VH-VL binders against eRF1 methyltransferase catalytic subunit MTQ2 (MTQ2). Designs and how they scored, part 1

Scores and structures below are computed, not measured.

Target 1, 221 residues: eRF1 methyltransferase catalytic subunit MTQ2 (MTQ2), of Saccharomyces cerevisiae (q03920)
Amino acid sequence: MLPTPYVKCDYDKVYEPAEDSFLILDCLEKEHDFLKQKFGNRLAIVCEIGSGSGIVTTFLMQNKIIPQENSIHLAVDINPWALEATLDTAKLNSCKSSFLEVIQADLNSSIRNNQVDVLIFNPPYVPAECVPDVPGSREEADQWLDLALLGGKDGMAITDKLLRQLEQILSPDGVAYILFCARNKPKEVIKRFVDTYKWNVKLIETRKAGWEVLSVYSFTR
Positions, changes and structure headers below are counted from each chain's first letter, unless a header gives other numbers; antibody chains aren't numbered by Kabat.
ipSAE, averaged over its two directions, is called F for ESMFold2-Fast, E for ESMFold2 and O for OpenDDE. V2 adds 0.75 times the mean of E and O to 0.25 times the DockQ between the complexes of E and O.
[cut] marks letters that were taken out.
The coordinates of atoms that the task and the answers printed are left out; those that the model quotes come from them. Centres of patches stay.

## First folded at step 1 (VH-VL)

Design a1 (framework fv_axatilimab; at its last look DockQ between E and O 0.67; V2 from the best seeds 0.00; counts 0 for: pae E 9.5 > 2)
Fold by OpenDDE, look of step 2:
Parts: sequence; structure tokens; C-alpha cells
Structure a1 (fold): chain C 221 residues (1-221), chain A 123 residues (1-123), chain B 107 residues (1-107)
Amino acid sequence: as target 1 above (221 residues)
Amino acid sequence: EVTLKESGPALVKPTQTLTLTCTFSGFSLSTSGMGVGWIRQPPGKALEWLANIYWDDDKYYNPSLKNRLTISKDTSKNQVVLTMTNMDPVDTATYYCARSYYDFLSGYPFDYWGQGTMVTVSS
Amino acid sequence: DIQMTQSPSSLSASVGDRVTITCLASQSISSYLAWYQQKPGKAPKLLIYAASSLQSGVPSRFSGSGSGTDYTLTISSLQPEDFATYYCQQSYSTPLTFGGGTKVEIK
């Protein structure tokens, strides 16, 4: 088992790593050989949308899931505290030799089209009445946390937004890893991508978190 | 082969506590994904879920009966125990234990059932 | 709680008939639905899981369909051994809940 990074962040401001985060780590470990083979011979752009504490991005760099000399890591988050946390976590785990860029943005709004070779997305998936508004200031810590968790009526509001842009985000050979919970109705999403869009979708890892069932799927053209 | 068998008293007096034991074979509650649930069925009526316990000791109860129910497991003995306090004649039913197997795509269906044990609550 | 409304409560059919039983969930259960068959004096038997997956050993005349809140169990050609009570059950969230049952009787 690959080591889990030490996290340095204020959990009052940034999403604390939980079962969903760790499931993603396990997924990446499972996909390690695949990713090395696919992207190890070229410069790859690795992007995490919603880096939060930075645990996933740091895990990727620390463990060289993609060889460091052949990888550029982009950590995207709308929460400014998450950006700081990501940098701090990376530093804490001696990832200085890795190229890391943190970007404050809403989803992929700051990323060029068809550029990302590896995309990781741990969405806000908890059902809520609505998706929270972006706070007007940094000091509204609770509101920033809500953005990391609440995904609208079916918890799919943000995920759907990303899914609709997935083709534009990924390079031709790109791979996206996206986390779902049972309440997100992943079967319906997968059916859409496979039957309608003709993508290749694979279940990589699953886990029971309480009664909630989490899963990570890979998406490729 | 997966098997489950319920054991306990056939007769319980009102206000007494019912203790039922489910002894199973063919699987282990040390295995990830494994769970055991209790379901009861009053004569001529529908099935009612009572409680589930899983390999990770996660427990779930029917909220309507939660204050009366306790579920526990002994992995080494392949047993799950259900206790229900303050029994009432309305609790007269056949009580089943069943395996609940975790699968992301399938959820938690009860794929194997015990034969059930009839419990009558009467003075 | 998720209520499972099963219909009809009972039906009479003949051998060879196509039988359809419906289960309506009070909210979407994302295909986390199972169908059981219960004969008198016996424990329920799993027929279908994940809304449409046939349990091992179950005859192919049984099929499940549906999504969201609406699900259906179909027996394409009723056999003598199929006269029983059928239950749907959701495992989407706790508390786990069953339908009221559908008794399939001989006409």
C-alpha cells in the first residue's frame, strides 16, 4: 500500500479527507501501473478539480503515480483556503521537485481544452436544496465547506456540469476518475456515457461508507 | 453452501425480552461485504425489516423499533444476535435472519435466508 | 422513510399467463430494488436484485425492469410452482422497506 500524505490544513476552512478521499487514493494506487504505462513516456498534465486539502494531488506527486519528470500537476479549487492547503500539504510531504500549479477557478474554467491527460474529480455529491453560492469573502469558512459537500437536489448538479465538459477537458487519450455515491444514480450516468456518448467507462473501486456506497469510475474516449 | 438458522424461544411473555440467535455457515462476517439482517413477518402480513449488522460492525435499525432492538455479532462463532425488549402480542411473528451481501451495483439484497422461527408473544 | 407501494395486492392467473407486478417507491431508489418470492410456510427467496439482475438458479421466465421510482416484476409464462406471494424491497437507504406483497393465486 502506498503511503498516505500528511495533511496540513485548517479543517474549519477546508474539507477534511474522508472515505471519499481515501477511496480515490486507493483507486489511483490500483491504476498506478496503467497510468505509468499510458503516460510515463510523455509529458502528462494531471489535474485535480477540487483539490481541497491537497491529499490527492500530493498522493499523486509523492508516489509518482505518473513519473514526476513527465508530469505537470494542476490543482484547481474555487476555495482559496483549499489552494493554500494544497500547497502546504505538498510542501509538508517533500513534493518540491514536482511541478505543481494551484489555480483558483470554477471547475475547468481556467484550463485549456483537450489538455488534461489525467483528471481526478471528487465532487460535492451530498443532496441539498440547492448548490451554495460562492462566498463573497474568505472569512465565510462554513460556506466554503458547504461548497465542497453540497451538490444540489440529487447531489449531481456539479458533477453533471463537469460531465458535460469532460470531452472538452480531456486530451484525446485522457482519463478521468470521478467519484459517485449511490444517490447520484451512477448507473444512469454510466449508461449515458456508454450507450449514447460511446465512451469507455470502468468501475475502478467501490466502498461502503456507512450505508452510502461510494464508487470511482474511469472515463475514456 | 450458505446457510442460516434462527434459534430462540417460541414463546415470550409480554414485557419480556426476546433474544434470537442466527447461526450461519458458508460465509464469514470477517469478510468484507458480508452482513446479516433480521426480518420479521406477522402471520398473513408483509415483511418488516428489523436490523442489519455488517463485517465492519456497522449497525442499522428500524427507527420504529430502534429503542427496543440491539444487534451484535460474534464472528468467531458465525453468530448474530438480536435482542428485542418489551415484547408485545403485536410482535408475534416469524423472525428471519438473512445474509445481506454488499455489492455496489446491487446494493444489499438478502440473498440467503434462514427458515425462520415463529415467536408468539402471549401471557 | 421510503415507502414501497406494491400493486396489485393480489391477482388470479392461469398457467401460461403473463403476470406483471408493480412496485412504486416514494422516491428514487436508483435501481436498488430486489424481488422476492415466498411460498406458504417458507422463507422468502431472492429472485431479482439490482432491479433487473436475475439471481442464480432462478428461471429465465422471471425478469425485472424499471428505474427511478417505478419497477416491475414480470413472469412471462406462469408455471404451477410460481403461485406464491411476491415482495419488492428497496436497499437504497435505511430503513429498508418492503412492499405490501402481491399474492398470485390460481384462477
Scores: ipSAE 0.023, ipTM 0.650, lowest interface PAE 4.4, mean pLDDT 92
Fold by ESMFold2-Fast, scan of step 1:
Structure a1 (fold): chain C 221 residues (1-221), chain A 123 residues (1-123), chain B 107 residues (1-107)
Amino acid sequence: as target 1 above (221 residues)
Amino acid sequence: EVTLKESGPALVKPTQTLTLTCTFSGFSLSTSGMGVGWIRQPPGKALEWLANIYWDDDKYYNPSLKNRLTISKDTSKNQVVLTMTNMDPVDTATYYCARSYYDFLSGYPFDYWGQGTMVTVSS
Amino acid sequence: DIQMTQSPSSLSASVGDRVTITCLASQSISSYLAWYQQKPGKAPKLLIYAASSLQSGVPSRFSGSGSGTDYTLTISSLQPEDFATYYCQQSYSTPLTFGGGTKVEIK
């Protein structure tokens, strides 16, 4: 029911929004009332890791999913083209740039103080033998796209790094939304968070996308 | 079969730099999730972790020794190198390299170990 | 740093005995705990990972249990080859830290 942001960027350099992106938008729309109740009374810090085109961050801002005005949106990506795209996408959809900050970083390397209230992560989830190296120059466009897609053995190399640090990233009442494909074995990951770490993990939605089965889970303490 | 073997000098003088090489087979550090760490054990004492390096060149160091340690890899040679500066007699120990699997579900254990190499620091 | 305290530092046991070794972490380590066996003059060998998972090739008489700060390694029926020093190790946070070791000696 909520409008999808208008996106206009160079898809030779930036990951083109696809079914994984649209699943995340649908999940956030589904969670709108929950997030409004949880963070409606205060300023919140919202962080998207791997913002790509900026479609998810822009969706949150455009539709006021976090309704407290003046809440801060952080968009993190290692790809400099993605950061430019994120700013442009927000501008094209009339979002106020003063509430959006873009950060070039790997994962959450600049955000580790229990400050993030809402974390969104669409990881490189495609299984591959290796995680690609960071391109040596801005102009190696094809290599930036591989970095957005290929997640190592079982597609979990990058997700595993984030999960290990999740307690240090999230505020005490924070929530993380993380996308998995079936090949990532999310049931085993979820079992460890619930049984060992005593977190609350909830399946928000599952969707078939071609040969992939995609799922988004919320993580709370 | 996974094997690891340490090599380097058996004797080091105080203030010198120690360089140890771990040569391994049966796995590759180009494979996602693979890593190698260094652990030492002074005679008759407990194990002490020094540093880990992973497939993506991510590095971790023991903070008490951080300013003295450098870990690097040569994936094509199946080697991991540890350098430790300003050696002191208290650094006398058996030094081990071991494979570490970077996996959330497994809890990052050291599943295969080299035989160890004894390093004595004396004048 | 997370301190790992093993109890006892040594014990004497006979073949066939049930042996229990305890490891206490100075803070919760969420089952990020491994147990190693070290025989004299040899490298350590992984026995248990993730607090309770038995490493492939390790005899079923070895088991691990525990959560939070308290963990135990149990050998249900001690064999002659089990006389060794045992170490626990946490991987919840860096620096990775080992316990002081528990020497299992023949009675």
Scores: ipSAE 0.007, ipTM 0.546, lowest interface PAE 9.5, mean pLDDT 85
Fold by ESMFold2, look of step 2:
Structure a1 (fold): chain C 221 residues (1-221), chain A 123 residues (1-123), chain B 107 residues (1-107)
Amino acid sequence: as target 1 above (221 residues)
Amino acid sequence: EVTLKESGPALVKPTQTLTLTCTFSGFSLSTSGMGVGWIRQPPGKALEWLANIYWDDDKYYNPSLKNRLTISKDTSKNQVVLTMTNMDPVDTATYYCARSYYDFLSGYPFDYWGQGTMVTVSS
Amino acid sequence: DIQMTQSPSSLSASVGDRVTITCLASQSISSYLAWYQQKPGKAPKLLIYAASSLQSGVPSRFSGSGSGTDYTLTISSLQPEDFATYYCQQSYSTPLTFGGGTKVEIK
């Protein structure tokens, strides 16, 4: 078991690490040998979309899951409080912030195509009638938390956007780790994706959290 | 081969506490995702879910009976125990234990059932 | 609580008939539905899980379909061993709930 980063940030403004966060950490630990074999002899671009508290990106850096220390870690979030929390969490766990860049963006809109080697996405997966609007100011705390949770119809509004962009985001040898809940209907989603793109999609780990069931899948060409 | 078997008293008096034991083989509650549930069926009536327990000691109870039910496991003995307090004649039913696998792809069915044990509650 | 309304409550059929049993959920259950067969004096037996997936060892004449709130169990050609009571059960949320049952009788 690899050490879990310490997190201390304002949970009124930033999504607190929960069972979904810890499932992703466990998946990355399980995939450690695979990632080391794949990227151990070259620099990698690692991107977390929806970094939140920064626990996942910090776990990667702290435990050298991506072993080349000069590899670039990009933490993308629309929530400015999450970007600050990500930097703070990295510092709290003695990670060098000079190889971590935070980017305020909606999804991966600013990333140059076909350059991301490892993508991690814990989406807002909770079903809702619609996705909340982006708050007009950083001080609308409850609106920022809603963006972290609410994923529109079937909880897939944001995840569907990312899936349509994966071909353009990942490098030729890249891998994406994407979290789903059962209410997202991941079996149907994955069937449609594989039928469209002919990629390899693999279940890495599943976990229950109350009656909710969470799963993480890897996506590779 | 997966098997489950219910044991406990066939007769209880009103107000007594019922204790039922499910003894199983062919699987272990040390395996991630594994669970056991209890379901009852009054004579001539439909099935009613009572409780589930899973390998990680997570527990789920029918809220209409929640104050009366306790479920526990002994992984080393391959046993799950259900207790139901304050029995009443309306609780007369056949009680089944069944395996549940906590896997969202399967939809959490009860895939193997015990033969059931009839419990009669009468004064 | 999600209510499962199963229909018909009973039906009569002959060997070789196509039999259809319907289960209506009070809200969407996203294919978290199982079908069970129960013969007199016996425990239920799982036939279909996840609305449409056959359990191992179940004959292919059994099929499940549906989505959202409406689900169907079909027996394409009824056999003598298929005369039993059938139950649907949702597992979308607790409490887990069963339909009232459909007794399939010989005509």
Scores: ipSAE 0.007, ipTM 0.532, lowest interface PAE 9.5, mean pLDDT 86
ESMFold2 (binder alone), look of step 2: mean pLDDT 93; pTM 0.948

Design a2 (framework fv_axatilimab)
Fold by ESMFold2-Fast, scan of step 1:
Structure a2 (fold): chain C 221 residues (1-221), chain A 122 residues (1-122), chain B 107 residues (1-107)
Amino acid sequence: as target 1 above (221 residues)
Amino acid sequence: EVTLKESGPALVKPTQTLTLTCTFSGFSLSTSGVGVGWIRQPPGKALEWLANIYWDDDKYYNPSLKNRLTISKDTSKNQVVLTMTNMDPVDTATYYCAHSEWLFGDYYFDYWGQGTMVTVSS
Amino acid sequence: DIQMTQSPSSLSASVGDRVTITCLASQGISSYLAWYQQKPGKAPKLLIYAASTLQSGVPSRFSGSGSGTDYTLTISSLQPEDFATYYCQQYNSYPLTFGGGTKVEIK
């Protein structure tokens, strides 16, 4: 079992690591040998969308899931507090900053060039009547937190956008790891995705977390 | 008390290989987050970073000198060794080793050795 | 590579004067900047890290400020022992790079 990164940030502004975060860490640990063999002989671009506290990106760098001489890590979040937290978390765990870039962006247009080799996404998966608007200023701190949690109808508004763009984001041999909760109806989503794109989707792990059932799936061509 | 001391030849002929040893006390390169770097300074000129080595044996080199530099550590001896091949008169400089402070992953140098002058001439 | 440009290259000041040295990075370095003091014939000494955090044991007359690409070292009341060359260093990314230095001469 690989060590879990230390995290210290303002949880009034940034999503606090929870069972969903820890499930992703465990899934990436299970996939370590696969990822090392697939990308260990070339430069790999690793991207986490919705990095939040930075715990997942830091875990990858700290434990060299993809060796640093072979990887560049991109952490993407619309929340500027999450980007600061991601940098702080990496530094707190002695990760080398030369291999980490943070980008403030939404997922709709920021990464459309078939260059991402490993993509990780812990989406706002909680069902809600609508997706919150992007706050007009940094000072609206509590509104940034809601943006990380609330995923609209069936909790799928943001995940559906990513899935539609996945072909344009991932490199030809790329892999995406995406987390779902049971309320997202992942089996139906996966069936639709496979029928539409003819890609390979694999369940990596499922886990009960409080009243939720969480699952992480890998997506490859 | 953190102390570092550089040792090596004072005179090197052109085309020869330079080997410098940094011997330290007051810290261990087995401690997570700790690193040691080499920095040089030609007479009357600015500081130039050469290479860093870290507790986990990760190594970083100045790209302008990468093919000439090798850095290694012996944690049990409290030593870091820098090797530089194909020496040229422009490599004449005072060579320093320094401790990297790793509070929150910072890569600055908080303790420096006294430096060792290396002159490259025939 | 991130280029660090210091200005001025040298200055002369009297004891008690306020001295300001600037450091400009060719790209944003997120306050990952250190300042060093080097006296003639001696190794550099760390003064400031994280752009504005004073190293333990450094006199309070030294202060650092700045963000993004623009950083400043200030000595509020110059003392005779402050005759030295000052260097900035970015540590946002490898290769680590130093500024060209600013020589402070006490006239």
Scores: ipSAE 0.000, ipTM 0.412, lowest interface PAE 19.6, mean pLDDT 84

Design a3 (framework fv_axatilimab)
Fold by ESMFold2-Fast, scan of step 1:
Structure a3 (fold): chain C 221 residues (1-221), chain A 123 residues (1-123), chain B 107 residues (1-107)
Amino acid sequence: as target 1 above (221 residues)
Amino acid sequence: EVTLKESGPALVKPTQTLTLTCTFSGFSLSTYGMGVGWIRQPPGKALEWLANIDWDDDKYYNPSLKNRLTISKDTSKNQVVLTMTNMDPVDTATYYCARTYSSGWYLGAFDIWGQGTMVTVSS
Amino acid sequence: DIQMTQSPSSLSASVGDRVTITCLASQSISSYLAWYQQKPGKAPKLLIYDASSLQSGVPSRFSGSGSGTDYTLTISSLQPEDFATYYCQQSYSYPYTFGGGTKVEIK
């Protein structure tokens, strides 16, 4: 139903939109009425961590999931090529640059100020022997792609860091949308999270994508 | 193969600050999922968890003692340091450091322990 | 905080006996429970993790079971080297909490 943004960027340096990206778009479209009702009558801060190509942030702005006059969009990524791609993608789709800020930051140093109203995170969810090191220079492009995909032994290293910081990131009425693959054991993670923090966690959608089963959950207090 | 060893033993006067160093070998705190915790045991009493630090420098403290505890790591030296302020005679205990696993919400047990160091708080 | 209640506080047993120690959590801990053995003057030794997984090098006479709030450590045939204090510990959430301990003494 809602238009998918046009994306043109160097996929040797930036994660190419795939089934996980498209699942997030579909989930946000499904949540449009909820988000518009909750945040449409106030100034809202919308943040995507790991914006990559910028397809998700651009989708939100292009389709006015939160009306542009009532929102500020923040795109956060450690990869500088992803930040350039995000700005280019927004421009390509006629989004107003005055409502978009890009921030180069590691998740470990991400914003913790209780001001984010809508948080979106497509983490590096693939299990691997270790989390890749941040490249020593912007020109080591191949290593930036690994940072987008590889999430450590259980695929949970980066997602867990976000979950532990969520209380400090989200505004009191904030909502976070986080993607998991089945290998992350999201039902076990969410049960513990709910028992520990007493937050409300809801499954938005589950989808089989090749060899993976992906799911997106919403997190609210 | 994997070993941990606490500094000490230590004699501390009331109100002073305790500093303990855990030196380990056979693993790295830069390795995904690795963590080191501190546990204490007063003479004849049960084990009490104090603090954990993990591979990504996330720090966790026992809430009852959080205002008194600081945990830090030096990954290049294979060391974890625990600092505890305003020591009191009731803090007299054997202090242990131990290896643990933390890969997000999967929080592991303490699989390898140091020998322990006796900390006595008296005037 | 999750309270771990261990019972009994002590027991007397003979070599060859079957020994059972229980641990009750104040809320469900989803099998994130470990058992440790501690001999006088020594550091604790991990016996069992995730309620029922035997740590490498630990004799098969040790076993763990349970779910939810109720957990059990069993020693199927007590040996002389098994006289020690045993502790349970939950790793479901921070702060980590230990049981009060069970001292297994010779009869």
Scores: ipSAE 0.000, ipTM 0.449, lowest interface PAE 12.1, mean pLDDT 84

Design a4 (framework fv_axatilimab)
Fold by ESMFold2-Fast, scan of step 1:
Structure a4 (fold): chain C 221 residues (1-221), chain A 123 residues (1-123), chain B 107 residues (1-107)
Amino acid sequence: as target 1 above (221 residues)
Amino acid sequence: EVTLKESGPALVKPTQTLTLTCTFSGFSLSTSGMGVGWIRQPPGKALEWLANIYWDDDKYYNPSLKNRLTISKDTSKNQVVLTMTNMDPVDTATYYCARIDYYGSGSFYFDYWGQGTMVTVSS
Amino acid sequence: DIQMTQSPSSLSASVGDRVTITCLASQDISNYLAWYQQKPGKAPKLLIYYASSLQSGVPSRFSGSGSGTDYTLTISSLQPEDFATYYCQQYDSYPLTFGGGTKVEIK
C-alpha cells in the first residue's frame, strides 16, 4: 500500500530498478511497524550500500519508515553516477537533503564503527568468473553497470565481504536486510553465518522473478 | 494442526522402481521456508535420511544412493513424491515423510512426521 | 559424511531415575543437533533442536546440552511413557545423519 518512488536516471550508467528492488521495498513495508517501534524514540542511522538509482533510500524517506526527526539516511555507492542518481531521485520525490548524505566508497572502506542501526544491501548477486575492477574514470560509464551486477563465483564475493564485516558495521540492536538469489545458495550461506556468529537470521520473503528466485533475509544479534 | 501421511505399495520386486507419495495438511509448500524430507528405517535399524525438497524447489539427495532418488512436489495438491529406482531387498524399510520449517537459522531438523509406510522388497 | 556415534545402545532404568544419553559427532557440528523419541511401532517425535531448545509440548524433564562434538540428552525423572528409542541427528551439513539410537527400557 505505500507509494513507489519516481525514478528518472540514465540506465546506461545506473542499475535500473527491477524485481529485486521492488522485493526490497515490499519487505521494508512489511517491516515498517517493527522498525518504527524499535527505532522511533531514538536517533537511528539508516544505511543503504549500493544505492544505485536511490529508489530504496527514497522509499524509506518519503514513507517515513523511520521518522525523519529520528533518522539520518546514508547512501553508499562506488559508482559516482549512482550517487548523483540517488540525490536526484530523492529530490524528485520531495525528500529533504538535510536527512540524506551520499558517500562514494567501496564496502572495504565504508562505515565500520558499530553505528548503523538499519542496513539495506541489494548486492551484485549475479555469478561470474570474477568481480569487475573499478573503472579508472567516470567517463567509462558502461563499465560501472557491471559493478552493480556481477558478484564473482556463486555471486557471493561482495555479499561475503559484507557478512564478514557485519559485526563491525551494525549497532548492538541493529538489523540488516540483505537480498540473495537462489544461485547464491542462501540456505548454506546463512547456516554458515549462524554457525560462526550465532546471530538471528530470518527469511522475510521469497519471490520468483522471471527464471530467478529472490529472497530477503534480516540479520540481528 | 500439521499432519503428513505416506502412501505407496507395500510390496516391491527387486529391480522395480518404488514411488511414494506424502500428502500433508496444516501447511503449504508455497510458504517460504517450508520443506519436506524423506527418511527410512530398516526393521530394527537406525534412521537414514534420503532426500529433502523445499518451497523454492531446491532439492537435496543422500549421495550414498547413487542417482536412485528423485524428489518432486505438487504444491497445489499438498503432495511430495519420492521415486527410488532399482529396488533391492536391503531397501526393505519403513519410509517416513516429515516437515522442515527452514525459517531463520537454516534448520534442517524434522518437526512433524508422518506415520510411516512399510515397504518390503522380496521376490 | 559426519558420523554420529550414540551411546549406550540400550539401557534399563526404573521410574524416577535420571537417564543420560550421549551423542558424539565425528567433527564440530556447532550445536546443529536434534533429538527424537520413537516409541515401538510409531514415528519419531521431535524433542529438542539446536542442542538444547525444547520443542513445544515436550515435558520439562527432557533437556539437552553439549557443544562442538559432544552432546547429551537427559531425562531427569524417568516416567513409564518414556519407554522408547532415542535418536540424535546432526544438521550441520548434508547429508543429514542420525545416531544409531539408544533404547530405553523401563523396569
Scores: ipSAE 0.000, ipTM 0.452, lowest interface PAE 14.8, mean pLDDT 84

Design a5 (framework fv_axatilimab)
Fold by ESMFold2-Fast, scan of step 1:
Structure a5 (fold): chain C 221 residues (1-221), chain A 123 residues (1-123), chain B 107 residues (1-107)
Amino acid sequence: as target 1 above (221 residues)
Amino acid sequence: EVTLKESGPALVKPTQTLTLTCTFSGFSLSTYGVGVGWIRQPPGKALEWLANIYWNDDKYYNPSLKNRLTISKDTSKNQVVLTMTNMDPVDTATYYCAHTLGYYDSSGFFDYWGQGTMVTVSS
Amino acid sequence: DIQMTQSPSSLSASVGDRVTITCLASQSISSWLAWYQQKPGKAPKLLIYAASSLQSGVPSRFSGSGSGTDYTLTISSLQPEDFATYYCQQANSFPLTFGGGTKVEIK
């Protein structure tokens, strides 16, 4: 098994790595040979939306899931504390900063240029009455954490936004890895996505985590 | 079972160099995220952190000790060595080595400690 | 460096008492705080890490709370074996720093 990154950050402000994070790491390890074969011979753009602590982005860089010299890593988060944590986590694990860029954005509409080769998204998947408002200042620490966790009705508000934009984000050969919980009704979501976009969607792994059942799916054209 | 044990001289003269060895079992410093630290305690006083070394040979030192410290490891022997130069009577203390982790909510805390070795600095 | 201030420096208590020890950091340490118990002549023992997580094998009467700069160790019903010196430690940044200690003595 590939080593897990050392993480040290303020979990009052940044989402603490948990079973969902570790499932994504395991799925990426499982997909390592596929990703290396597909993207290892050219420049690849790897993007994590909602990087949080930076554990997933750091895992990819540290373990050279796509060789360092052949990849550029983008970490996107609306939470400025998460972006600082991502840089600190990469540094703590001896990753080279020249291959990592952090971007503060809501799903980063600036990447809708069909250039992302590998997209990873651990969305706010927890069902709630509504999606929290974006905090008015960096210093409203508690509110940034809620924004990372609460995904509105059926936990799908943010994931639905990403899925509608996925065609504009991914390169022609790109792949997206997106995490769902059972309460998101992923089978229904995926059926609608396939019916609409005619893309290929595959279940990579499913895992029980407490009372949640988590799954990671890959999306390709 | 995790065990650590400190060894070194009980008496050191002022200006001499102190060398302490931590010998451990039940874990390996080749394991990702694992580290060993040194902490000291003068008689009747508080704990003071000195240095940490990790699986990847990353080293951290207490800057208040002004470049007097060197920490190294021999992973094959399960040993960590601390060297402290220019010893002074105020450095008289019990010196401990301890296991630490670099993972998650346990990062930088010391969960298993050696028994400690008393070092007296006097002329 | 982050300075850790413990209060009180000593307290006297009876078996069965609720004991509270506080630790104040000179800047926010983001819950990267541990509590240790040390008995005379022995090495410290980790009780609590990450401000509120109980170390395996530690009795449930020990609990930690707090955030930012202010942290508390609580012993809900003091037992004879709990008379010891307690230390807090921050792990938010290097250098790692400990509090001055709180001695819990029999009344």
Scores: ipSAE 0.000, ipTM 0.434, lowest interface PAE 17.2, mean pLDDT 84

